# VHH binders against q8ne09r852to980, part 13

Target 1, 129 residues: q8ne09r852to980
Amino acid sequence: KFSDLLNNKLEFEHFRQFLETHSSSMDLMCWTDIEQFRRITYRDRNQRKAKSIYIKNKYLNKKYFFGPNSPASLYQQNQVMHLSGGWGKILHEQLDAPVLVEIQKHVQNRLENVWLPLFLASEQFAARQ
Short names: E, the ipSAE of ESMFold2; O, the ipSAE of OpenDDE; V2, 0.75 times the mean of E and O plus 0.25 times the DockQ between their complexes.

## First folded at step 6 (VHH; framework vhh_8k46_1)

Design x3 (at its last look DockQ between E and O 0.87; V2 from the best seeds 0.00; counts 0 for: pae E 4.6 > 2)
Fold by OpenDDE, look of step 6:
Structure x3 (fold): chain B 129 residues (1-129), chain A 126 residues (1-126)
Amino acid sequence: as target 1 above (129 residues)
Amino acid sequence: AVQLQASGGGFVQPGGSLRLSCAASGFTFSNYAMGWFRQAPGKEREFVSAISTSGGYTYYADSVKGRFTISRDNSKNTVYLQMNSLRAEDTATYYCAAHEWLDEYTYLDSSDYDYWGQGTQVTVSS
């Protein structure tokens, strides 16, 4: 049903506002940024590199993805760390593109299984039905 | 100057094994994904395997899956191709190549690889 939400711009915006109200907008931001990355043509290396660096710096840190409130379990974080090539790679080098996709999967999982149900159960959502 | 020097080729019987090595110099090895291609006489060059910069992701042609293993040692600026259970159809000149931005959409296209090494001959014959 997350896919349904993506196809409804108005409802997607309501979802975004809902997350913001709950101080939980980072997941959707991360997902959206990675989605934007994925939509960059693979022939545009410079744009993809720039976007990947932006994503890496914003989300692949101890404040979010590798933090205590991560959308990923500790095990999943460790997997992503391994796939990334370790902290040295994350901090000082360009990540491999597929790593971002893996991150997006974990983020999407929390969006779909935690936040989306709460959104659908909200009074605001009910009021619009 | 950029150099990719492949080695480890040779003659083997079917079912045998070889390990190819490709030593890189002249560029920041750890910033490039690495791949292997091969070309048999009278055939087009084909993708064999590729590995991401950190080694976290590997890609294989269907024809070599389960038999070949790509790996790399960034401390040695070297990429490897372990070839097991070799078949006659694996006979070819093998080339290593470097890819600055490798992903699931670009690893197959030889034109996306930036640097190429000289080939090493692999001959599988009884």
Scores: ipSAE 0.529, ipTM 0.789, lowest interface PAE 1.2, mean pLDDT 94
Fold by ESMFold2, look of step 6:
Structure x3 (fold): chain B 129 residues (1-129), chain A 126 residues (1-126)
Amino acid sequence: as target 1 above (129 residues)
Amino acid sequence: AVQLQASGGGFVQPGGSLRLSCAASGFTFSNYAMGWFRQAPGKEREFVSAISTSGGYTYYADSVKGRFTISRDNSKNTVYLQMNSLRAEDTATYYCAAHEWLDEYTYLDSSDYDYWGQGTQVTVSS
């Protein structure tokens, strides 16, 4: 289960390597970047803002979240677009923090329902140590 | 200079409705989350409602949920509070406030808001 991997540093690294060798590392990178954002103290507004902008620029584009290999369905992508305030706000302004949490939920869903089962059934997992 | 001007208060019977407006100037309105707070005489200022910079997220105190609706029009630099089914306990001075960026945990605390309006009085009396 994905929560079990979070509690085991070695198994988490095996999962990360599995994703990398399958050219599928974007989901875990996105999840991790948003998790880091969530752990920045709320009082550090400038640091939280900078991390939010970094995440927006790296992931909220047509190469990932709004593209054909998105972790979100077209309906879910449209919901995130609406919550973000549209392309103008995404491209040129910072996003409200809850939008990033919503994105992380879609990313985590694919990590748990697609990538983790494939990893656990893989020869890489069976040979791990 | 930053200004937040709240208006639309008044006297109303229980069960009535009012719509508060807060017009903003002197800052980039679309970069700010907006909140409404209220203070009755002899009481501490309390959170009423908040809305994110885009309007995509809204928050309400439990005591007003289902009766009050916050909205914003970024083209008019204005935030609104539609207050329905008003009760005597809603009697207070209502203040609008602006917070640079809404976090899921900073919308409740008045000390996290950067700019404040002068308030508008709402009085609900039989």
Scores: ipSAE 0.189, ipTM 0.608, lowest interface PAE 4.6, mean pLDDT 87
ESMFold2 (binder alone), look of step 6: mean pLDDT 81; pTM 0.819

Design x4 (at its last look DockQ between E and O 0.80; V2 from the best seeds 0.00; counts 0 for: pae E 9.4 > 2)
Fold by ESMFold2, look of step 6:
Structure x4 (fold): chain B 129 residues (1-129), chain A 126 residues (1-126)
Amino acid sequence: as target 1 above (129 residues)
Amino acid sequence: AVQLQASGGGFVQPGGSLRLSCAASGFTFSDYSMGWFRQAPGKEREFVSAISTSGGYTYYADSVKGRFTISRDNSKNTVYLQMNSLRAEDTATYYCAAHPWLDEYTYLDSSDYDYWGQGTQVTVSS
């Protein structure tokens, strides 16, 4: 289902706006930034490094991924911390691509299982059907 | 200049152990994933093991799983391959290599690695 929204620009924008009105836009922003990273040609190493650092700084902090609003459980947060090489590496270095993909899976799980059902049940969505 | 110096090879009987080391210089070691490849005479170079920049992910060829362990020490700019339960078919020149990022199966393809060491010979004979 979430993949269906990705192929429909108008409904994707409606979903984004829905998340904004529920103060929950960080999940989609994080998912999108990681998806953009995944589309960067792996041989374009400078661009991939810069995007990896941007994602790390924006999302892997106490305000989102390692905080109370995280899409990941405390166990999952701890596993990501370990796979990242610890807090020192998160603060000062880039992350391996598999770590970013793992984070994206947790974010997508919340988008798919929490936000998408609420969006599909919204009055705004029903009115457009 | 970039250097990857592999060492620790030698002669060992079947069932024995060796520990290979690969010391790196000339680049930021912690930005690179590291891999081990091997090549026997008359064969193509084949993947053995790889480790992510932080060490959080490790990969092994099926033929070496459970016998070989890759590790790294970023404070010493060194990657290691602990080789246990060695067999005659493990006889090869072992090369270390550096790849800026581990990405979807790119760790398997030797053409995706930027820097290569000169290799160290491992000979397992009875």
Scores: ipSAE 0.011, ipTM 0.364, lowest interface PAE 9.4, mean pLDDT 84
Fold by OpenDDE, look of step 6:
Structure x4 (fold): chain B 129 residues (1-129), chain A 126 residues (1-126)
Amino acid sequence: as target 1 above (129 residues)
Amino acid sequence: AVQLQASGGGFVQPGGSLRLSCAASGFTFSDYSMGWFRQAPGKEREFVSAISTSGGYTYYADSVKGRFTISRDNSKNTVYLQMNSLRAEDTATYYCAAHPWLDEYTYLDSSDYDYWGQGTQVTVSS
């Protein structure tokens, strides 16, 4: 269902707006940024590095992914922390690309299982059907 | 100058074990994923194993899964390959290599590795 939304530009935008009205746009932003990272060609090292650092700084902190309202459980947060090489690595070094993909999975899970159902049940969505 | 110096190769009987080491210098070791390749006489170089910068992710060729273990010590600028239950078909020259952006789609391609060390010979024979 989320994949269907991704293939519908108009509905995707409605979903984005829906999340904004609920002060919950960070998940989609994080997912989108990581998706953009994944689409950078491997050979474009500078762009990948820059995007990775951007993502790390914006989302991999105690205000979001490692915060109390994280899209990931405490167990999953700890797992990602371990896979990342710890806070020292996260704060001072470049993260491994697979770590971002793992984070995206957790974010996508909340998008699919929490926000997407709410969106589909919304009056706004119904009005467009 | 960049250097990758592999060691630990030798002669072992089938079922035996070896531990390869690759000491790196001349670059920021912790910024690079590391891998092992091997080449037997008359055969193409093949992927053996790789490990991400932090060690959080490891990859193995199917032929060595469950027998080989890759690890690294960034404080020593060294990557290791523990080889257990060695077989005759494991006989090859083993090479250490450094990868700048390792992921599940790039670890197999030897051309994506920036730095290569000299090989260390592993011979498994009864």
Scores: ipSAE 0.299, ipTM 0.669, lowest interface PAE 2.0, mean pLDDT 93
ESMFold2 (binder alone), look of step 6: mean pLDDT 80; pTM 0.802

Design x5 (at its last look DockQ between E and O 0.80; V2 from the best seeds 0.00; counts 0 for: pae E 11.5 > 2)
Fold by ESMFold2, look of step 6:
Structure x5 (fold): chain B 129 residues (1-129), chain A 126 residues (1-126)
Amino acid sequence: as target 1 above (129 residues)
Amino acid sequence: AVQLQASGGGFVQPGGSLRLSCAASGFTFSNYAMGWFRQAPGKEREFVSAISTSGGYTYYADSVKGRFTISRDNSKNTVYLQMNSLRAEDTATYYCAAHPWFDEYTYLDSSDYDYWGQGTQVTVSS
């Protein structure tokens, strides 16, 4: 279902707006930024490195992924911290793609299991069906 | 100058074990993923194993999965390849290499590795 939404540009924009009105836009922003990273050709190493650092700085902090509003449980946050090589490495280095993909999985899980059902049950979505 | 010094090769009987080491200098080791490749005489170089910058993710060619273990020690700037249950087809020169970025499709492509070691010979005598 989340994959189906991605293929419909109009409904994707409606979902984005829905999340914004519920102060929950960080999940979709994080998912989208990681997806954009994954689509950068691996041979464009400067662009991939810059995007990885951007994602790290924006999302891997106490305000989001390592904080109380994280899409991941404390256990899952600790697993990501371990896979990244620790807090010092997160602060000062780029992250490998597998670490970013793991983060994206937790973000996508909340999008699919919390936000998407609420969106599909929303008055605006129901009225367009 | 960048150096990757591979060692630990030698002669071993089928079923035996060897541990390869690759000591790195001249670059920030912890920023690079590391890989092992091998090349038998008259054959093209092939991927063996790779490990992420932190050591949290490892990859193996199907032919070595379950027998070889890659590891790294960032405090010693060294990557290792533990080779168990060796077979005649494992005979090759083994090369370590450093990759500036690591993901699910770049670890196989030797052209994306910036730095290469001189290789160490592994010979499994049947």
Scores: ipSAE 0.005, ipTM 0.321, lowest interface PAE 11.5, mean pLDDT 84
Fold by OpenDDE, look of step 6:
Structure x5 (fold): chain B 129 residues (1-129), chain A 126 residues (1-126)
Amino acid sequence: as target 1 above (129 residues)
Amino acid sequence: AVQLQASGGGFVQPGGSLRLSCAASGFTFSNYAMGWFRQAPGKEREFVSAISTSGGYTYYADSVKGRFTISRDNSKNTVYLQMNSLRAEDTATYYCAAHPWFDEYTYLDSSDYDYWGQGTQVTVSS
């Protein structure tokens, strides 16, 4: 169903607005940024690196991914921390690219299993059907 | 000057084990993914294994999966290749190499590695 939403530009925008009204737009932002990263050709190393750093700084911190309202469980956070190489690596060095994909999976999981159902059950969604 | 110094090669019988080491200097080791390649006489150089900068990700050629283990110690600027259950077809000169950023789309391509060490010979024969 989330994939269906991705293929419907208008409905995707409604979903984005829905998340904003619930002060929960960060998940979609994170997912989208990582998706953009994934779409950068691997031959464009500099652009991929720059985007990776941007994502790391924006989302891999105690305010989001490693925060109390994380889209990932504590266990999953610890896994990502381990894959990342620890706080030192996250704070001062460049992350390996695959780590971003792991993050996106956890973010997508919350989008699909928490927010999407709420969106589909909303009066706004019903009104458009 | 950048230097990758491999060691640990030698002669072993089939089923034996070797542990290769590659000591790096002249660059920030922890910023580079590391890989092992090998080349047998008359054959092209082939990918053996790669490890991400932090060691969180490891990759192996199908031919060595379950037998070889790559690891690294960033405090020692060293990458290792533990080779168990060695076979005659594992006979080759083994090379360590440094990858500027670990990307799952590029770790297989030798051309994406910036630095290369000298080879260490591994000979598996009865």
Scores: ipSAE 0.712, ipTM 0.856, lowest interface PAE 0.8, mean pLDDT 95
ESMFold2 (binder alone), look of step 6: mean pLDDT 80; pTM 0.810

Design x6 (at its last look DockQ between E and O 0.89; V2 from the best seeds 0.00; counts 0 for: pae E 5.7 > 2)
Fold by OpenDDE, look of step 6:
Structure x6 (fold): chain B 129 residues (1-129), chain A 126 residues (1-126)
Amino acid sequence: as target 1 above (129 residues)
Amino acid sequence: AVQLQASGGGFVQPGGSLRLSCAASGFTFSNYAMGWFRQAPGKEREFVSAISTSGGYTYYADSVKGRFTISRDNSKNTVYLQMNSLRAEDTATYYCAARPWLDEYTYLDSSDYDYWGQGTQVTVSS
């Protein structure tokens, strides 16, 4: 269902707006940024590095991914922390690319299982059907 | 100067085991993903295994999955390759290599590794 939304530009935008009205845009932003990272050609080291660092700084902190309202459980947060190499690596070093993909999975899970159902059940969505 | 010094190669019979080590110096080891490649006579160099900077992710060539295990000790600036159930086709010169970070799509591409060590010979023969 989330994949269907991704293939519908108009509905995707409605979903984005829906999340904004609920002060919950960070998940989609994080997912989108990581998706953009994944689409950078692997031959472009500099761009991938820059995007990776951007994502790391924006989302891999106590305000979001490692915060109280994280899309990931405490167990999953700890797992990602371990995979990342700890706070030292997260704060000062470039992360290995697979870590971002792992994070995206957790983010996508909340998008699919929490926000998407709410969106589909919304009056706004119904009005467009 | 950057140095990668591999060791642990030798002669073994089929089914035997070897453990390769690669000692790194001249760079911040913990900031680099590490890999092993091998080249047999008359063949192209091929990817064997790679490990992320923290060791959280490992990758293997299909031909060595289940038999080889890559690991690293950042406190010793060393990457290891445990090779079990060795086969004749594993005979090759094994090379240790380093890259700044592990990328999901380029870990098997030798051209993306910046530093290379001298090879250590592994010969599997009855």
Scores: ipSAE 0.431, ipTM 0.749, lowest interface PAE 1.4, mean pLDDT 93
Fold by ESMFold2, look of step 6:
Structure x6 (fold): chain B 129 residues (1-129), chain A 126 residues (1-126)
Amino acid sequence: as target 1 above (129 residues)
Amino acid sequence: AVQLQASGGGFVQPGGSLRLSCAASGFTFSNYAMGWFRQAPGKEREFVSAISTSGGYTYYADSVKGRFTISRDNSKNTVYLQMNSLRAEDTATYYCAARPWLDEYTYLDSSDYDYWGQGTQVTVSS
């Protein structure tokens, strides 16, 4: 389970490397950037704002979250669009933090249900066990 | 200058309803999350409710959950608080406040709100 991988920092780094060698790193990059956002102290508004804008610009576009490579279904993409306040808000402004947490859940779901099973079945993982 | 003008307060008997409004000017309303706070005489200001910039997320103090509903109309630059089943302990001055974005950890902290209205009095008494 992905939550179990988070408890093993060495295997988490192996998972990251696995995704990189398979040209499939965007999900983990997105998850990690949002996790870093969540860990920025609440009162450091400038850092939280800058990180939020960075995440939006890097991931919430037609090349990833709102495109064919999305971890979210079309229905889930539309839900996020509605919760964010629409495409104009996404393009030009930062998002409320709960929207980013919702996006992270969709990203984590694909990491857990698609990439993690492939990693655990890999010869690289088996060699370490 | 930024202005938040709260209105709709008044006297009501227990069990009654009131609807508060807060009209905003001087900033881009759709970029701000909105909150309602209240302060009774001799007490600290306390959190009542908050709503995200788009209205997609709402938060309520336990004491008002199920009785109060926050909403917003970004085309009218206005946030609302529908208060039903009012009780004597709801008597307070109600303040609307604005912050640049909603955060699920700090939505209830009054120190994180940048702009404040002058308040509107709600009095619940038999």
Scores: ipSAE 0.143, ipTM 0.577, lowest interface PAE 5.7, mean pLDDT 87
ESMFold2 (binder alone), look of step 6: mean pLDDT 83; pTM 0.830

## First folded at step 7 (VHH; framework vhh_8k46_1)

Design y1 (at its last read DockQ between E and O 0.90; V2 from the best seeds 0.00; counts 0 for: pae E 3.5 > 2)
Fold by OpenDDE, fold request of step 13:
Structure y1 (fold): chain B 129 residues (1-129), chain A 126 residues (1-126)
Amino acid sequence: as target 1 above (129 residues)
Amino acid sequence: AVQLQASGGGFVQPGGSLRLSCAASGFTFSNYAMGWFRQAPGKEREFVSAISTSGGYTYYADSVKGRFTISRDNSKNTVYLQMNSLRAEDTATYYCAAHEWFDEYTYLDSSDYDYWGQGTQVTVSS
């Protein structure tokens, strides 16, 4: 399970490397960045805002989350777009913090249901067992 | 100059309805979460409802859930509070407030809001 992987630093690193070799490191990067955002104390508004903006710019675009290879279905993308307040909001304004958590759910879903099984079935993983 | 102008308060019988409005000016409305607070005589100010900048998220105090609805129209720089099934305990001065950027951990605390409007009185009495 993905949660177990998070608690095993060595295996987590192997998973990261696996994704990198498959040119698919964006999901884990996105998930990790949002996780870091979630860990910033709410008392530090400036840091939370800065991290939110960073995440928005890096992942909420047509090259990733709203792209053809998105971790989210078209329906889910539309839901997130609606929650975000539309393209105008995403491009020119600050995103509401809870939207990031919603995005992380979709990213985590692909990590758990697509990439993790492939990782566990890989020759590299088998070789270490 | 920043300004929040609340309206819609008044006298109503129990079970009645009111719709509060708060018109904002002097700041970029769409970048601010909006909240409603209320204060009854002899009581502390309490959170009533909040809405995120895009309107995608709404929050309510337990005492008003199912009865009150917060909404906003960013094209009009206005936030609304539809109050249905009003009770005597809803009697209070209601305040509109603005919070720059919406964070789910700060909307409950009045001290986190940047701008405040004047109060509008709501009196529920038979």
Scores: ipSAE 0.774, ipTM 0.881, lowest interface PAE 0.7, mean pLDDT 95
Fold by ESMFold2, look of step 7:
Structure y1 (fold): chain B 129 residues (1-129), chain A 126 residues (1-126)
Amino acid sequence: as target 1 above (129 residues)
Amino acid sequence: AVQLQASGGGFVQPGGSLRLSCAASGFTFSNYAMGWFRQAPGKEREFVSAISTSGGYTYYADSVKGRFTISRDNSKNTVYLQMNSLRAEDTATYYCAAHEWFDEYTYLDSSDYDYWGQGTQVTVSS
């Protein structure tokens, strides 16, 4: 369970290292950055806005979310593009907060259904059990 | 100076339709979420509907779901409220409001909106 991993600091770090050795760190980094955004109190509008802009610049590009190794299908990428207001808005304007939650769902889905099973089946994980 | 000008109100029979519009100036419209609120005489101002900066997310009070549709045209700096199947209890002054940077936790609370229009009257009566 991904939620169980979040509560185990040592195994979370092992999972992070596993992803690094498999050139797949972007999913966890993106999930974590969006989770940090979600924990900023809504009353801190400037801080939430700044974090949102940081996340869109880092992840909503052709190198990750809109690229060939995206956690989202092409259909899901197009849905996010429409919800964001299009490429011009993503590049040059503010991004609505709920779009980040939608992105996090796709990222978490790949973490849970692809990377976590591979981690739990890894020789490194088995050796620690 | 920021201005929100609501229009399109009027008198209508129950079951009828009206389309409200709210023209914005003095700020970057595409960076603001927009909301509609209403206030009947002797009642508190209440949330009606909100739309995110891009239009990708829309929200409705339960009392208007399925009857009202919010939309926006960022090229015209205008937000709309299509009101169908109007009822006597929809009679109110309708206000548009602008909320800097949309957050789904703040769209219900009128105190979170930065700019307010002067309102347009909607009267539903036989």
Scores: ipSAE 0.493, ipTM 0.764, lowest interface PAE 2.0, mean pLDDT 90
ESMFold2 (binder alone), look of step 7: mean pLDDT 81; pTM 0.824
OpenDDE, look of step 7: ipSAE 0.748; ipTM 0.870
ESMFold2, look of step 9: ipSAE 0.490; ipTM 0.771
ESMFold2 (binder alone), look of step 9: mean pLDDT 81; pTM 0.819
OpenDDE, look of step 9: ipSAE 0.535; ipTM 0.795
ESMFold2, fold request of step 13: ipSAE 0.334, 0.299, 0.251; ipTM 0.701, 0.679, 0.645
ESMFold2 (binder alone), fold request of step 13: mean pLDDT 82, 82, 81; pTM 0.821, 0.823, 0.819
OpenDDE, fold request of step 13: ipSAE 0.765, 0.771; ipTM 0.875, 0.880
ESMFold2, look of step 16: ipSAE 0.197; ipTM 0.607
ESMFold2 (binder alone), look of step 16: mean pLDDT 82; pTM 0.821
OpenDDE, look of step 16: ipSAE 0.276; ipTM 0.655
ESMFold2, last read: ipSAE 0.203, 0.254, 0.267; ipTM 0.620, 0.640, 0.652
ESMFold2 (binder alone), last read: mean pLDDT 82, 82, 81; pTM 0.822, 0.821, 0.820
OpenDDE, last read: ipSAE 0.770, 0.766, 0.771; ipTM 0.877, 0.875, 0.880

Design y2 (at its last look DockQ between E and O 0.82; V2 from the best seeds 0.00; counts 0 for: pae E 3.6 > 2)
Fold by OpenDDE, look of step 7:
Order: C-alpha cells, then sequence, then structure tokens
Structure y2 (fold): chain B 129 residues (1-129), chain A 126 residues (1-126)
C-alpha cells in the first residue's frame, strides 16, 4: 500500500499533509531524503557523500533516529549504531552508504505500519473516495 | 605516500588454508572500505571480497562464499582475508585495494577503488 501511495502523487501529497498535521513529518522527510540519495548515480561520489552527510546530520541524532520517539526500536537503534561504527563515526565521519538504506527500512516500517493505516482510516481520506 | 602491503600468500594443497594481510599506510584507513581482488594468468581481475569502513558490511564473490572471510582491524590499519577450503581455482595473484567511503553499488568494480597494493601469489596445488 505504501508503494501504491508512492505512485500516486496526489495521494502522496495528502499523506504528507496528514503527517504534518500530526507533527510527524520527519519520517517521510527522512525516507524521502534517503530515497533521493539512492537516486544519485554511484559515479557521482561527491554528491552522494554530500547528501549522506546531510542525512546523517539531520536524522542520525538523539532528536530523531536515536531519540525517544525513534522510528526504530532500541534494539534496531543499537544495530544501526553498530553498523555505523559508533558515535565517533556518526559525529565526525561519513557513514557507509548501506547504513542509510538500513535506516530507511526502519523509517518505512513505521510509515507503513503506523501512519499509513491512520491515514487510510482518516475522514479526509474517506471523503476523497 | 599511500601504501598497501599485502602478505600471507604461498603454496597450499587443496583443502588448505591461508590468511592474507594487507597493511595500509599513508591515508586514514578507517575512512576507506577495503577489498580483495585476484587475477589468474590469462584471466581478468575479479572481485573476491570487500568490507565496509566500520566492518559492518562484508561482501563476497559467489565462488568464495562460505570459504573466505574478510575482516579488518582499524587499530592496526590492516585488512585480512581468511581463506579456507582452498581450491585449485583459487590460484591467483591477490590484490588489496582501498575505496574511500563504502558504497553498496561500487564494491564489485575494481575501477572504483582508489588505491592498490602489490599482489601476493596464492597457489593451490597438489
Amino acid sequence: as target 1 above (129 residues)
Amino acid sequence: AVQLQASGGGFVQPGGSLRLSCAASGFTFSNYAMGWFRQAPGKEREFVSAISTSGGYTYYADSVKGRFTISRDNSKNTVYLQMNSLRAEDTATYYCAAREWFDEYTYLDSSDYDYWGQGTQVTVSS
């Protein structure tokens, strides 16, 4: 269903707005940014690095991914931390590209299993059907 | 100056084991993914294994999966390749290579590696 939403620009925008009204837009932002990262050609190392650093700084911190309202469980956070190479790496160095994809999986999981059902059950969604 | 010094090659019988080492210097080792490639006479250089900067991700050619293990010690600026259950077809010159910033889509392509060491010969023969 999430994939269906991604293929419907209009509904995707509605979903974005829905999340925004619920002060929960960060998940979609994170997912989208990582998706954008994934679309950068692997030959463009500079752009991929820059984007990865941006993503790291914005989301891989105690305010979001490693915060109390993280889309990932504590266990999953620890796994990502381990894969990342620890706080030292996160804070001062660039992360390996696969780490971002792993993060996106957790984010997508919350989007699909928590927010998407709420969106689909919303009066606003029903009104458009 | 950047240096990658490989060692540990030699002659072994089929079923034997070798452990290759590659000592790096001249660059920030922990920021580079490391890989092993090999080239047999008359054949193209082929990917063997790669490990991400933190060691969290490892990749192997299908031909060596389950037999080879790549690891690294960033405190020693060294990457290792444990080769078990060696076969005659593993005979090749093995090369250590370094790639700045590990990318899941580039670890297979030798052209994406920034630094290369001298080869170490591995010969598996009865």
Scores: ipSAE 0.698, ipTM 0.854, lowest interface PAE 0.8, mean pLDDT 95
Fold by ESMFold2, look of step 7:
Structure y2 (fold): chain B 129 residues (1-129), chain A 126 residues (1-126)
Amino acid sequence: as target 1 above (129 residues)
Amino acid sequence: AVQLQASGGGFVQPGGSLRLSCAASGFTFSNYAMGWFRQAPGKEREFVSAISTSGGYTYYADSVKGRFTISRDNSKNTVYLQMNSLRAEDTATYYCAAREWFDEYTYLDSSDYDYWGQGTQVTVSS
């Protein structure tokens, strides 16, 4: 379970390395950046805003979230586009914090349903069990 | 100079409807979340509703859920509050407020709003 992996720092690093060797690091990077955003205290408004902009610029583009290898379906991508206020707002302005949580749900779904099963079936993981 | 001009208040019978408007100037409206707060005489200002910068997320006080609808038109720099099924306890001065960026944890906290309108009176009485 992905939640169990989060509680084991060593196995989490092994999972990250597994994704790197399979050229699939972007999902975990995105999930991790959003998780870090969520851990910033709400009283640090400037810090949360800056992290939100960083995440938007890095992941909400046609190279990842709105591209062919997105963790989200076309319908889900359009839903996020609507909640974000459209492409112009995504490209040029700040995004509201709850949009990032919605994106993280799609990313986590692919981590849990695609990458984690492959990791648990990997020879590297089997060798340690 | 920032201005938030609320309008649309008035006298209405119980069960009636009003639509409040708040026209904004002096800042980039699409970067600001908007809120409605209200204050009855002798009481503290209380949260009514909030809307995210894009309009994609809306929030309501429990006392108004299902009766009030917040919306915004970023092309007109205006936020609206449609108030249906009005009750006597809705009588108050209604204030619009703006804060930069939307945060789902502090949207109901009046101290987090940077700019405030002068208010518009809503009076619900038979």
Scores: ipSAE 0.292, ipTM 0.665, lowest interface PAE 3.6, mean pLDDT 87
ESMFold2 (binder alone), look of step 7: mean pLDDT 81; pTM 0.814

